VHH binders against q9y6x5. Designs and how they scored, part 248

Target 1, 379 residues: q9y6x5
Amino acid sequence: LPPKLLLVSFDGFRADYLKNYEFPHLQNFIKEGVLVEHVKNVFITKTFPNHYSIVTGLYEESHGIVANSMYDAVTKKHFSDSNDKDPFWWNEAVPIWVTNQLQENRSSAAAMWPGTDVPIHDTISSYFMNYNSSVSFEERLNNITMWLNNSNPPVTFATLYWEEPDASGHKYGPEDKENMSRVLKKIDDLIGDLVQRLKMLGLWENLNVIITSDHGMTQCSQDRLINLDSCIDHSYYTLIDLSPVAAILPKINRTEVYNKLKNCSPHMNVYLKEDIPNRFYYQHNDRIQPIILVADEGWTIVLNESSQKLGDHGYDNSLPSMHPFLAAHGPAFHKGYKHSTINIVDIYPMMCHILGLKPHPNNGTFGHTKCLLVDQWCI
Short names: E, the ipSAE of ESMFold2; O, the ipSAE of OpenDDE; V2, 0.75 times the mean of E and O plus 0.25 times the DockQ between their complexes.

## First folded at step 10 (VHH)

Design L5 (framework vhh_8dlx_2)
Fold by ESMFold2-Fast, scan of step 10:
Structure L5 (fold): chain B 379 residues (1-379), chain A 125 residues (1-125)
Amino acid sequence: as target 1 above (379 residues)
Amino acid sequence: EVQLVESGGGVVQPGRSLRLSCAASGFTFDDYWMHWVRQAPGKGLEWIGNIYESGSTFYNPSLKSLVTISRDDSTNTLYLQMNSLRAEDTAIYYCARGYTVYFRSGEYQTKFDYWGKGTLVTVSS
């Protein structure tokens, strides 16, 4: 029978939460599986870009989801929560569920993972839920387990997305130990429910399960604001994305806009597109605007107003606060193995290997994940 | 059934302090963000600040040094403490219940669904 994989994302699960809070259910999962302590995500460290990098193995400049808010100058299209279902935005890459459905006569299932409710290259996940944040984790889990157990052709790749701890991380900030402890305990309980349901349904022994996240979270403050209105008048540019990476489309000469911005704050770096650091792999895509502003960790870019966010992400991907973790369990994985770091783009070729799929060209390196896998030589 | 009732307004001299209360009923008070908003004569609504379920607060920067928001979940009461009152603080003060709409992009937006009728504060000698 074909190998099966369930990929679970808890949005905004910062890696060091594992060291600062108790996770008895997750720890039991790891004891009989593997843990990667840090996953170095892609820049910009935001939800849509990193979720798409996980399932394509590509940097944002290559897969085309370069931010949570985007503008395409050629088509005059805007990407936002209200129009994220337009295939135009997602068609620059082939996600793993599409590859899974096209290479073998297999099905994919999805509960809310970004992109799974969109036909990409005329292929939509075989079973999916339209995005709705009000749908409980339990309902998402019920649908995924039903599809894993009762489908023909068989579901071999399934995804499950949950908005916490990101929503609470933004609301309370990651330093609010009382509220974050409560939220993280609930997540651990959900992991316990997931494992127990898979066991009850007879799925656990033959299913590979990956639990990961797209990014971390850092503490913000009203004492750490960059007022963009104090730097430049709104009439000089169109704002495509604001914070902590601002995407600026000039309405006047680009050099004039750059000169107004470049010395505005000691806590913000201003880049012309061609000067964006190579290490970000954030330059070669028309959806990346002519000028980007990158705030320092914990600083928020605002338009003459306060920010209600006590936590945020999107910052430099070298920052440990931006890193998630990866835990995995199943027949493909060693038991009780800990690994220090992988790149988020490495997850895709590893998943293709587990499923027996030929990966599309990607930026991941299979060698980085070999020590996690029982069928690979690791010395 | 959902009701918010502000009290504690009145005439107060410049430089003095005043505490406003908002009595909430008809819902589970400790599950909601609560806000204070004011409207000066002839002006629009001005947001003062909010308090989360946890007791954490967020203020309008122009007012942060002058106000403190607190809550007592055991009595379903929201408070606004105002210090060093000025003539420009003359306004009708409203409490409001907020809810958060979470967007897929990770952004969120606060909306108000219930308001009190307001309590008038007049700062005058």
Scores: ipSAE 0.115, ipTM 0.560, lowest interface PAE 4.2, mean pLDDT 91

Design L6 (framework vhh_8dlx_2; at its last look DockQ between E and O 0.53; V2 from the best seeds 0.00; counts 0 for: pae E 2.7 > 2)
Fold by OpenDDE, look of step 11:
Structure L6 (fold): chain B 379 residues (1-379), chain A 125 residues (1-125)
Amino acid sequence: as target 1 above (379 residues)
Amino acid sequence: EVQLVESGGGVVQPGRSLRLSCAASGFTFDDYAMHWVRQAPGKGLEWIGNIYESGSKFYNPSLKSLVTISRDDSTNTLYLQMNSLRAEDTAIYYCARGYTVYLRSGEYQTKFDYWGKGTLVTVSS
């Protein structure tokens, strides 16, 4: 049988949730498979960029999804949650589902993974769901498993996306133990449902399953605010993205805007585009604006009219609070193996290997995941 | 029927304090974040702050030092304490019920579905 892979994302599942809460279903999944305790994601640590990095193996500057909100100065186009369907934004890379879809006697399926409902390089998965937050996990799971089980050509790669615990993390803050305990229990139950469904269909032993996330969550507070309006008049710039990494498009001289912002707060670093730290791999793309502001962990960049949330993400990707986890199960993976850390871009070459796909040029290192795989020599 | 009724407004001299109340009915008050918004003459709406069902509070940075929001869930009442009032604080003050919208990108937005009729606060010497 051709290898099959299901990639599942629970948005905003911070890695240390596994240490601080009980996950009987997920722990059982891990016990029978592998765990990477911490996944270092890409900067900025936002949903669209990191999900695309998982499936391309590229840093954000390379795959072109550099934020949840983007602006292209040449075409004057905008990218946002309500405007994400233009292939223009996605075509700077080739995601794995496209690569898989283009293979003979294979097809891809997707349940609301970012970018999967857009024709990329004129290719879309044979089976996909348009994004709709109102659609239950059960319905998404039913569709994905149906496609994995009954499709011709066979679905060999599928993605499944769920909005929790990110939504709740924003609402309650990650430090709200009472509410987050309830939320995370539901997530564990969903994982139980997933496993049960796969077993019922006879897929469990033959399907490779990866459960991961795009980023974590940090606690925010009204006491940790950076008000840009106190530093610069809003008429002097266009705000492309706000917090915790603000993208600034100057309407006046860039240097003047920079000078007004550089000392705005001791809890915010201000970078000219050319001075963005190399470790972020967030410089070499035209969609990155001339000035970016990076708030310290837990600090929120605001304007006078802005309301606040209790949790957020998008911060420095070196922060543990921003890191997700990766768990996996299936014939390609060991059983009962735990690994400390990988880079999120390392997932792509691993998935390509599992599926027997030739990877596109990427920033991942296959060597980082070798110890997870039964067919590889781990030194 | 959801109802919000503001009270406590009036004419006050500069430098004085004022406490506004908002009586809520027709819904489970404890389940909602509540907001204060004001509109000065000839100006647009200005968000003042909110208090979540959890008790967490957030304020407009420009007004943070001058306002305090609180709630009493036992009486379904929202409060706005204002100190050191200035002429520019003259406005109609509204309480509003907020609800949260989650966007796919992780954007978290607060919207308002119900408003009070407002109470007028006039700060003048």
Scores: ipSAE 0.345, ipTM 0.691, lowest interface PAE 1.6, mean pLDDT 94
Fold by ESMFold2, look of step 11:
Structure L6 (fold): chain B 379 residues (1-379), chain A 125 residues (1-125)
Amino acid sequence: as target 1 above (379 residues)
Amino acid sequence: EVQLVESGGGVVQPGRSLRLSCAASGFTFDDYAMHWVRQAPGKGLEWIGNIYESGSKFYNPSLKSLVTISRDDSTNTLYLQMNSLRAEDTAIYYCARGYTVYLRSGEYQTKFDYWGKGTLVTVSS
């Protein structure tokens, strides 16, 4: 039997939600598999960059998806959630579904993981759904399980993406226990439906399943705003991305723009590109703008406007509030094992190992995930 | 049928306070964010603020010191308290039902699907 893997993301699932809320179905999944309690993600802690880091094993500077909003000055191209289809943005790396389906007798399937509806290196997932947030989890799951059961060549790698709890985390903030409990219960029910469907179709015992997320969520407040327009005239720069990591393209001398910004707020760090801390691995790509502004946790950069987000992410990746979790079940994984932490880039070489794929050069360390795997010595 | 009915408008002197109400019917009120919007004579619509089902409130920064929004889910009523009224606050005040879509990008868009007929507030000496 060729090894098979389903990679599932619930967007914005903060690691400590597992400790602070009830997840009977997810806890049953973990009991018979493995848990990584905290996954240290990549800076910036945004959706598109971190989903691409999972499937490439690369830091954002290396895979080229450096934010949810990007601008390339040479080509004049813009990237956004509604303008993400140009392969130009994605082609600086090779995601796992491309490598997988180029192997003999293998296919890949995707239900809306970022990038899977784009022909990366002229290769699009063998089976895929175009992104549409209105499509139910059940329909996404039905397509994925249909493809896992009924495809020739067989689907050996599949992905499934869901927008919650990220959307609700933005709306309510993670500290709204009543509303977040309601949201997270619905997500646990979806996980129960996932496991039940896999069991009923005969997939459960021989399919490796990873349930993870791209980032967490922190509480925001109308009392924690950084008004950028109070510090600098908008005519001096082009704003590429705003909050919590602003990307600033100067229209005048870069040093003049930097000097106007550097004392704007004690709750914001202002970096020239060459001064971005090395631990971020966020410097060596032309899509990273000459100046970035990094708000402190829970602070929101605004343009003299109110913000209607009570929760946000994108902050420093050392913050526990930005970290997701990883749970996994299947023949490749131990049963009942808990692991403290891995780096999000470590997921890629682990997945390649499970699938018998040769990984492309990447920033992950296979040794960090050995304890999760039955065929590896843990020490 | 969804209905939103504003009341409490009228003529008021500068420096006074006024409380507007919006009675909601035909939907589950406590599942929705509610908004106040105004339109001064000869001007476009100006968003005042909102209150989510959670009780969280957001205001137009230009109006933040003037207004307080509240809701009573037991009576399906939205309120706008306005203090220290000025002549420039003369407007038709609308109650609106909205919802916000939070995108994968972390951006949001707010949509207004139902509006009241408005209540006129005139601030004059």
Scores: ipSAE 0.341, ipTM 0.686, lowest interface PAE 2.7, mean pLDDT 92
Fold by ESMFold2-Fast, scan of step 10:
Structure L6 (fold): chain B 379 residues (1-379), chain A 125 residues (1-125)
Amino acid sequence: as target 1 above (379 residues)
Amino acid sequence: EVQLVESGGGVVQPGRSLRLSCAASGFTFDDYAMHWVRQAPGKGLEWIGNIYESGSKFYNPSLKSLVTISRDDSTNTLYLQMNSLRAEDTAIYYCARGYTVYLRSGEYQTKFDYWGKGTLVTVSS
């Protein structure tokens, strides 16, 4: 029988939450599995971009989901939460569930992972749930475990997405210890439920499970705002995305717009597309706008208004506050092993190896994850 | 039927203070964030600030030192206290009911579903 893998994401789970709060269920999972303490995500450190990087092994400039709000200069199409189902936006890469389904006698299952309810290269996940934030973790888990146990051809790759702790991180901010403690305890309880359900169904010993996240969270404040209206008039540009990375499409000469922005605030960097730092791997795509503004950690770009967010992400991917973790358990993984750091793009080739799939060309390095795997030489 | 009714506007002299009220009915007031928004003649909407059901307050940074928002959940009333009024504060002032939504993309956004008809504040000598 082919190997099986369940990939679970808790959105916005900052790596250092593991050191500041107690996670008895997650700690039991790690004791008999592996922990990667920090995962260096891709820039920009946002939900759709990083979730797609996990399942494609590609930087955002390569997979095409470069932000949560996008404009494509060639086709003149707009992307937002209201029109995220157009395959055009997702077709620049091949996610792992598509590759998995193209192998003989294999199916995929999905509970709300970004992109799984979209036909990508004319292939949609064999079993999936349309996105609905009102659907409980338990219902998502029930569907995934039913599909893992009762599918023909067998489900060998399954995904499960949960919106917390990101939603609460935005609402309360990561420095609100009382509210964050409650949210994180609830997540740990959900991890306990997940493990118990898999054990009850006889899946636990033979299923590979990865628990990870797309990004972290940093504290924001009304005292750390950058008012873009103080820099430049609305008539000079079209705003494609706002904060903390603003995407600017000039209506006049690009150099003139750049000159109006470049010295407006000491708390943001202004880049012409060609000058975006190479380390971001955020340059070679028509959906990246001619001018990008990057706010400093904890600063929010606004249009003559306040921000109601007490926490945010999207910042420089070198910031530890933006980093998630990765924990895994199953027959492919060592027991009781801790690893320091991997890149988020390294997850895809590791998952392809576990499933016996030939990966599409990607930006990950399989060597970075070898120490996690029982069938690999670590040194 | 949800209703928001602003009151307390009128003509005031520069440098004076003014308090606006918004009477809410038709919903559980203490379950919602409430907002103040204004529109000066010939200009767009300008967000003033809000107060959450928890009592947490957020203000437009340009107006933070000049305004105070408060609420009385026992009378379903929202207040806007304005100090040191200037000619530039001449506007129609709106009360709005807000809610936060968490979108699939992970964006956390404030939305408005009900607005009052507004109350006019004219600052003139």
Scores: ipSAE 0.492, ipTM 0.760, lowest interface PAE 1.7, mean pLDDT 92
ESMFold2 (binder alone), look of step 11: mean pLDDT 82; pTM 0.802

Design L7 (framework vhh_8dlx_2; at its last look DockQ between E and O 0.42; V2 from the best seeds 0.00; counts 0 for: pae E 2.6 > 2)
Fold by ESMFold2-Fast, scan of step 10:
Structure L7 (fold): chain B 379 residues (1-379), chain A 125 residues (1-125)
Amino acid sequence: as target 1 above (379 residues)
Amino acid sequence: EVQLVESGGGVVQPGRSLRLSCAASGFTFDDYAMHWVRQAPGKGLEWIGNIYESGSTFYNPSLKSLVTISRDDSTNTLYLQMNSLRAEDTAIYYCARGYTVWLRSGEYQTKFDYWGKGTLVTVSS
């Protein structure tokens, strides 16, 4: 039988949560599998960009999902969480479920992973759920396990996405031990439910399971706000994305807008597009706006208003607070192995290897994940 | 049936303080964020602030130094403390139950599903 892989994302699961809270079910999973303590995500450290990087192995400038809010000047199209189904936005890369269906004539299944309800290069996941935040984890799990067990051609790649602990991280902030403890215990219980369901259905022994996340979370405060209205009038620019990375489209001379913004706050870096640090790999795409503002960790950019965000992400990808983890279990993975760090773009070529797929050109390095795999030489 | 009943309004002199109350019934009060909103004569609604079920408070920046929002979950009561009252604070003050929807983008939307009938505060010498 062909190898099978289930990729699970708990949105906003900061790596350090593993050290500060108890996860009995996740720890049992890790004990018989592998743990990567930190995954260095791509910049901007946001949901849609990093979820697409996981499944394409590409930096955001290369796959085209460069933010959670985007504007294309040529077509005048806007992208947002409420308007994410236009294939135009997703067609700059080939995600792994498309490769899986086209190279091997296998099926893919998806419970709400970003992009899976969109036809990309005229190919949509064989089985999928349209995004709806009101659908329970249990319903998503029921559908994914049904499709893994009852499909022809067989489902060999499946994805499962859950919005927590991101929503609660934003609401309470990661330093709220009481509320975050409750949320993270619930997630651990969901991991326990996942493992138990796979065992009961006879899937557990032959299925590779990866549990990961797109980013972490850092503490914000009403005392750490950057008010753009104190520096520049709305008539001079169009705001494409706000916080903590603001995307500015000038309506007047770019240099004049830059000069109004560059000294706005000591807690914000202002970049002309060509001056964005090379280490971000965030420059070579038309969807990246002419001026980008990057707030310091824990600072929120606002337009003359308070922010209810007690936690946020999107910050510099060198910050450990922005890093998720990766845990995996299954026939492809060693048991009881711990690895320090990989890049989030490295996940894609590893998954292609597990599934026997030829990866599209990508920014990942297969060598970084070799020590996780039983069929590879560890250098 | 969800009910929100504001009280404590009336005529107050400039420079004085006033505390408004909102009595909530018909729902589990400690599971919800609660908001204060006001409307001055001939003007639109102005959000004053809110308090989460966790006790975290958020305020309109224009009003932050002048108001304090608190709650007593044992009595299902929301409070608005106002200090240094000015003539421009004359308004009908509403208690509202809200919930915040956190999107995958990390942005949020505040929605109000129930409102009280309001209590009038008149700041006059």
Scores: ipSAE 0.547, ipTM 0.785, lowest interface PAE 1.7, mean pLDDT 93
Fold by ESMFold2, look of step 11:
Structure L7 (fold): chain B 379 residues (1-379), chain A 125 residues (1-125)
Amino acid sequence: as target 1 above (379 residues)
Amino acid sequence: EVQLVESGGGVVQPGRSLRLSCAASGFTFDDYAMHWVRQAPGKGLEWIGNIYESGSTFYNPSLKSLVTISRDDSTNTLYLQMNSLRAEDTAIYYCARGYTVWLRSGEYQTKFDYWGKGTLVTVSS
């Protein structure tokens, strides 16, 4: 009877929301389990890269999902939110649900976690929902619980993804306490529904549940715009991704493009690929473009337009505003334990341990998560 | 059921100011971003700007110095203040109810589902 694991992500849930807003249901979940107060995510602090880092244990340069918008010069392929189904993009790593369901007598299930509706290494999650943002949290939860209860071979690993509070964070910004309080209350109610559903179906006592997120959110403003059109003509480059980390493919001499951009704004760092700081672990993949522009926190790179974003993410992963949390409950986890920080890549080897899986080579450190687990000696 | 009624248009001289109003009914006004859009004779639609539920405003950069958008949630009324009017500001001015679709990528799309009938502003001597 192998242990079962449900991995849940609420997109854009900044770690300090837990301290600044009320979460009665999430706090009850934490009280009966464990909390990691800050998870240091990977640069770029965007949705697709960080969700794939959670399930592969790899930095973006190693798993190949290096941004939400990508271009591969060799194959001439483009990746975007609306064009994310080509396995080519995902095949530089093996996510945990693939490893899991290749074991004897095991299946995996997915409710819209990024990549789970793509056949990666010719293997797609055993049970899955195609991504569709109009599908309610209740329907996603109902499908996941149905698969956890009714599948042969049994579903031992399941994922569930929800778009909030990311969408509302972009719309209102994290400093809008009135609107964000309303939004976060609704999310806490969904967490309450999740727990109650699992209890009512008899799953709660023997299912390990991780609730986490991919990144946080910082405040933006119309007073903090960096207009690329004021610094460089469009004809000199191809724009692969825009903000807050712009990906620039030069059409002319790369050094000339760099020189036109380097003094464009004091609120933007301009890097040649070989000069990207080593601490980002963001250099060694062909999908990373020759020049990147990294805006300072709260600054937005634009092309002669206003931006309706009042909140954004994607900034330097050292920024506390970019960090999510992790909470977990279940037979594998201690009760009432609080841990200060882990790296987001550490989640993968921990999950492999819980499921009894041999991890693929990865960037995580199992020792960082030992204190969360009842079967480990805490350092 | 949704109704948007613009008022305050008319003939004005260049250099003068004008305030347009849009009375909203048939929906929860406070839940929606509201927009001003204009159409000059023989031209396409030109977005002027919007105001979110929060009161945050965003403007067409070409018009930002000339206009101010505000809302009064107690009367369900949207306003457009226009200053230093020019002959090229002659247009039909519409209020519109909009909403934003946010994508996982962090990108967004603005859609308009209801429009007023418009109010004509003519700037001439």
Scores: ipSAE 0.385, ipTM 0.723, lowest interface PAE 2.6, mean pLDDT 93
Fold by OpenDDE, look of step 11:
Structure L7 (fold): chain B 379 residues (1-379), chain A 125 residues (1-125)
Amino acid sequence: as target 1 above (379 residues)
Amino acid sequence: EVQLVESGGGVVQPGRSLRLSCAASGFTFDDYAMHWVRQAPGKGLEWIGNIYESGSTFYNPSLKSLVTISRDDSTNTLYLQMNSLRAEDTAIYYCARGYTVWLRSGEYQTKFDYWGKGTLVTVSS
């Protein structure tokens, strides 16, 4: 049988949740498979960019999804959560589901993973769901497992996306033990449902399953605000993205805008595009604006407008609070193995290997995941 | 029918304090975030702050030091405490019911679906 892989994302699942809360179903999943305790994601640590990095193995500057909100100065196009369907934004890379879809006797399926309901390079998964937040996890799971089980050509790669615990993390803050405990219990129950469904269908032993996330969550506060309006008149720039990494498009001289912002707050770093630290791999793309502002962990960049977030993400990708985890189970993976850390871009070459796909050029290192795989040497 | 009624406005001297109230009815008050917004003469609407159903508060950074928002869910009442009032604080003050639209990215938008009629606050010597 051709190898099959299901990639599951629980948005905003911070890695240390595993240490601070109980996950009976997930722990059982891990016990029978592998765990990477911390996954270093890409900068900025936002949903669309990191989900696309998982499936392309590329840094954001390379795959072109550089934020949840983007602006292209040449075409004057905007990208946002409500406007993400233009292939223009996605076509700077080839995600793994496209690669898989183009193979003979294979097909891809997707349940609301970012970018999967858009034709990329004129290719879309044979089976996909248009994004709709109102659709239950159960319905998504039912569709995915049906496709994995009954499709011809067979679905060999599938993605499944769920919005929690990200939404709740934003609402309650990650430090709200009472509410987050409830939320995370639900997530664990969903994982239980997933495993049960796979077992019922006879897929469990033969299907490779990766459960991961795109980013973590840090605690925010009304006492940790950076008001840009105190530093610069809003008429002098266009705000493309706000917090915790603001993307600034100057309407006047860039240097003047920079000078007005550079000392705005001791809790915010201001970078000209060419001065963005190399470690972010966030420089070489036209969609990155001329000036970016990076707030310190837990600080929120605001205008004279309301903020409702008690938790947020998008901060420096070196921060532990921004890191997700990765767990996996299936014939390709060891049982009872734990690994400390990988880069999120390392997932792509691993998935390609599992599926027998030739990877596109990417920033991942296959060597980082070798110890997870039964067919590889772990030195 | 949803109803919001502001009270407590009037003429006050600079440097004084004032407490505004907003009486809510016609909906489950505990389930909604409530906001204060003001409009000075000849100016646009300015957001002051809000209090969530959880009791957490957020303020306009420009006004944070001067205002405190609270709520009493047992009486369905929203409050705005203002201190050290200035002439520039002269405005009609509105309470508004807010609801949150959550986006996939984890971002959200706050929208207002109901407003009070407002109460006038005049700060003058």
Scores: ipSAE 0.198, ipTM 0.611, lowest interface PAE 1.9, mean pLDDT 94
ESMFold2 (binder alone), look of step 11: mean pLDDT 82; pTM 0.799

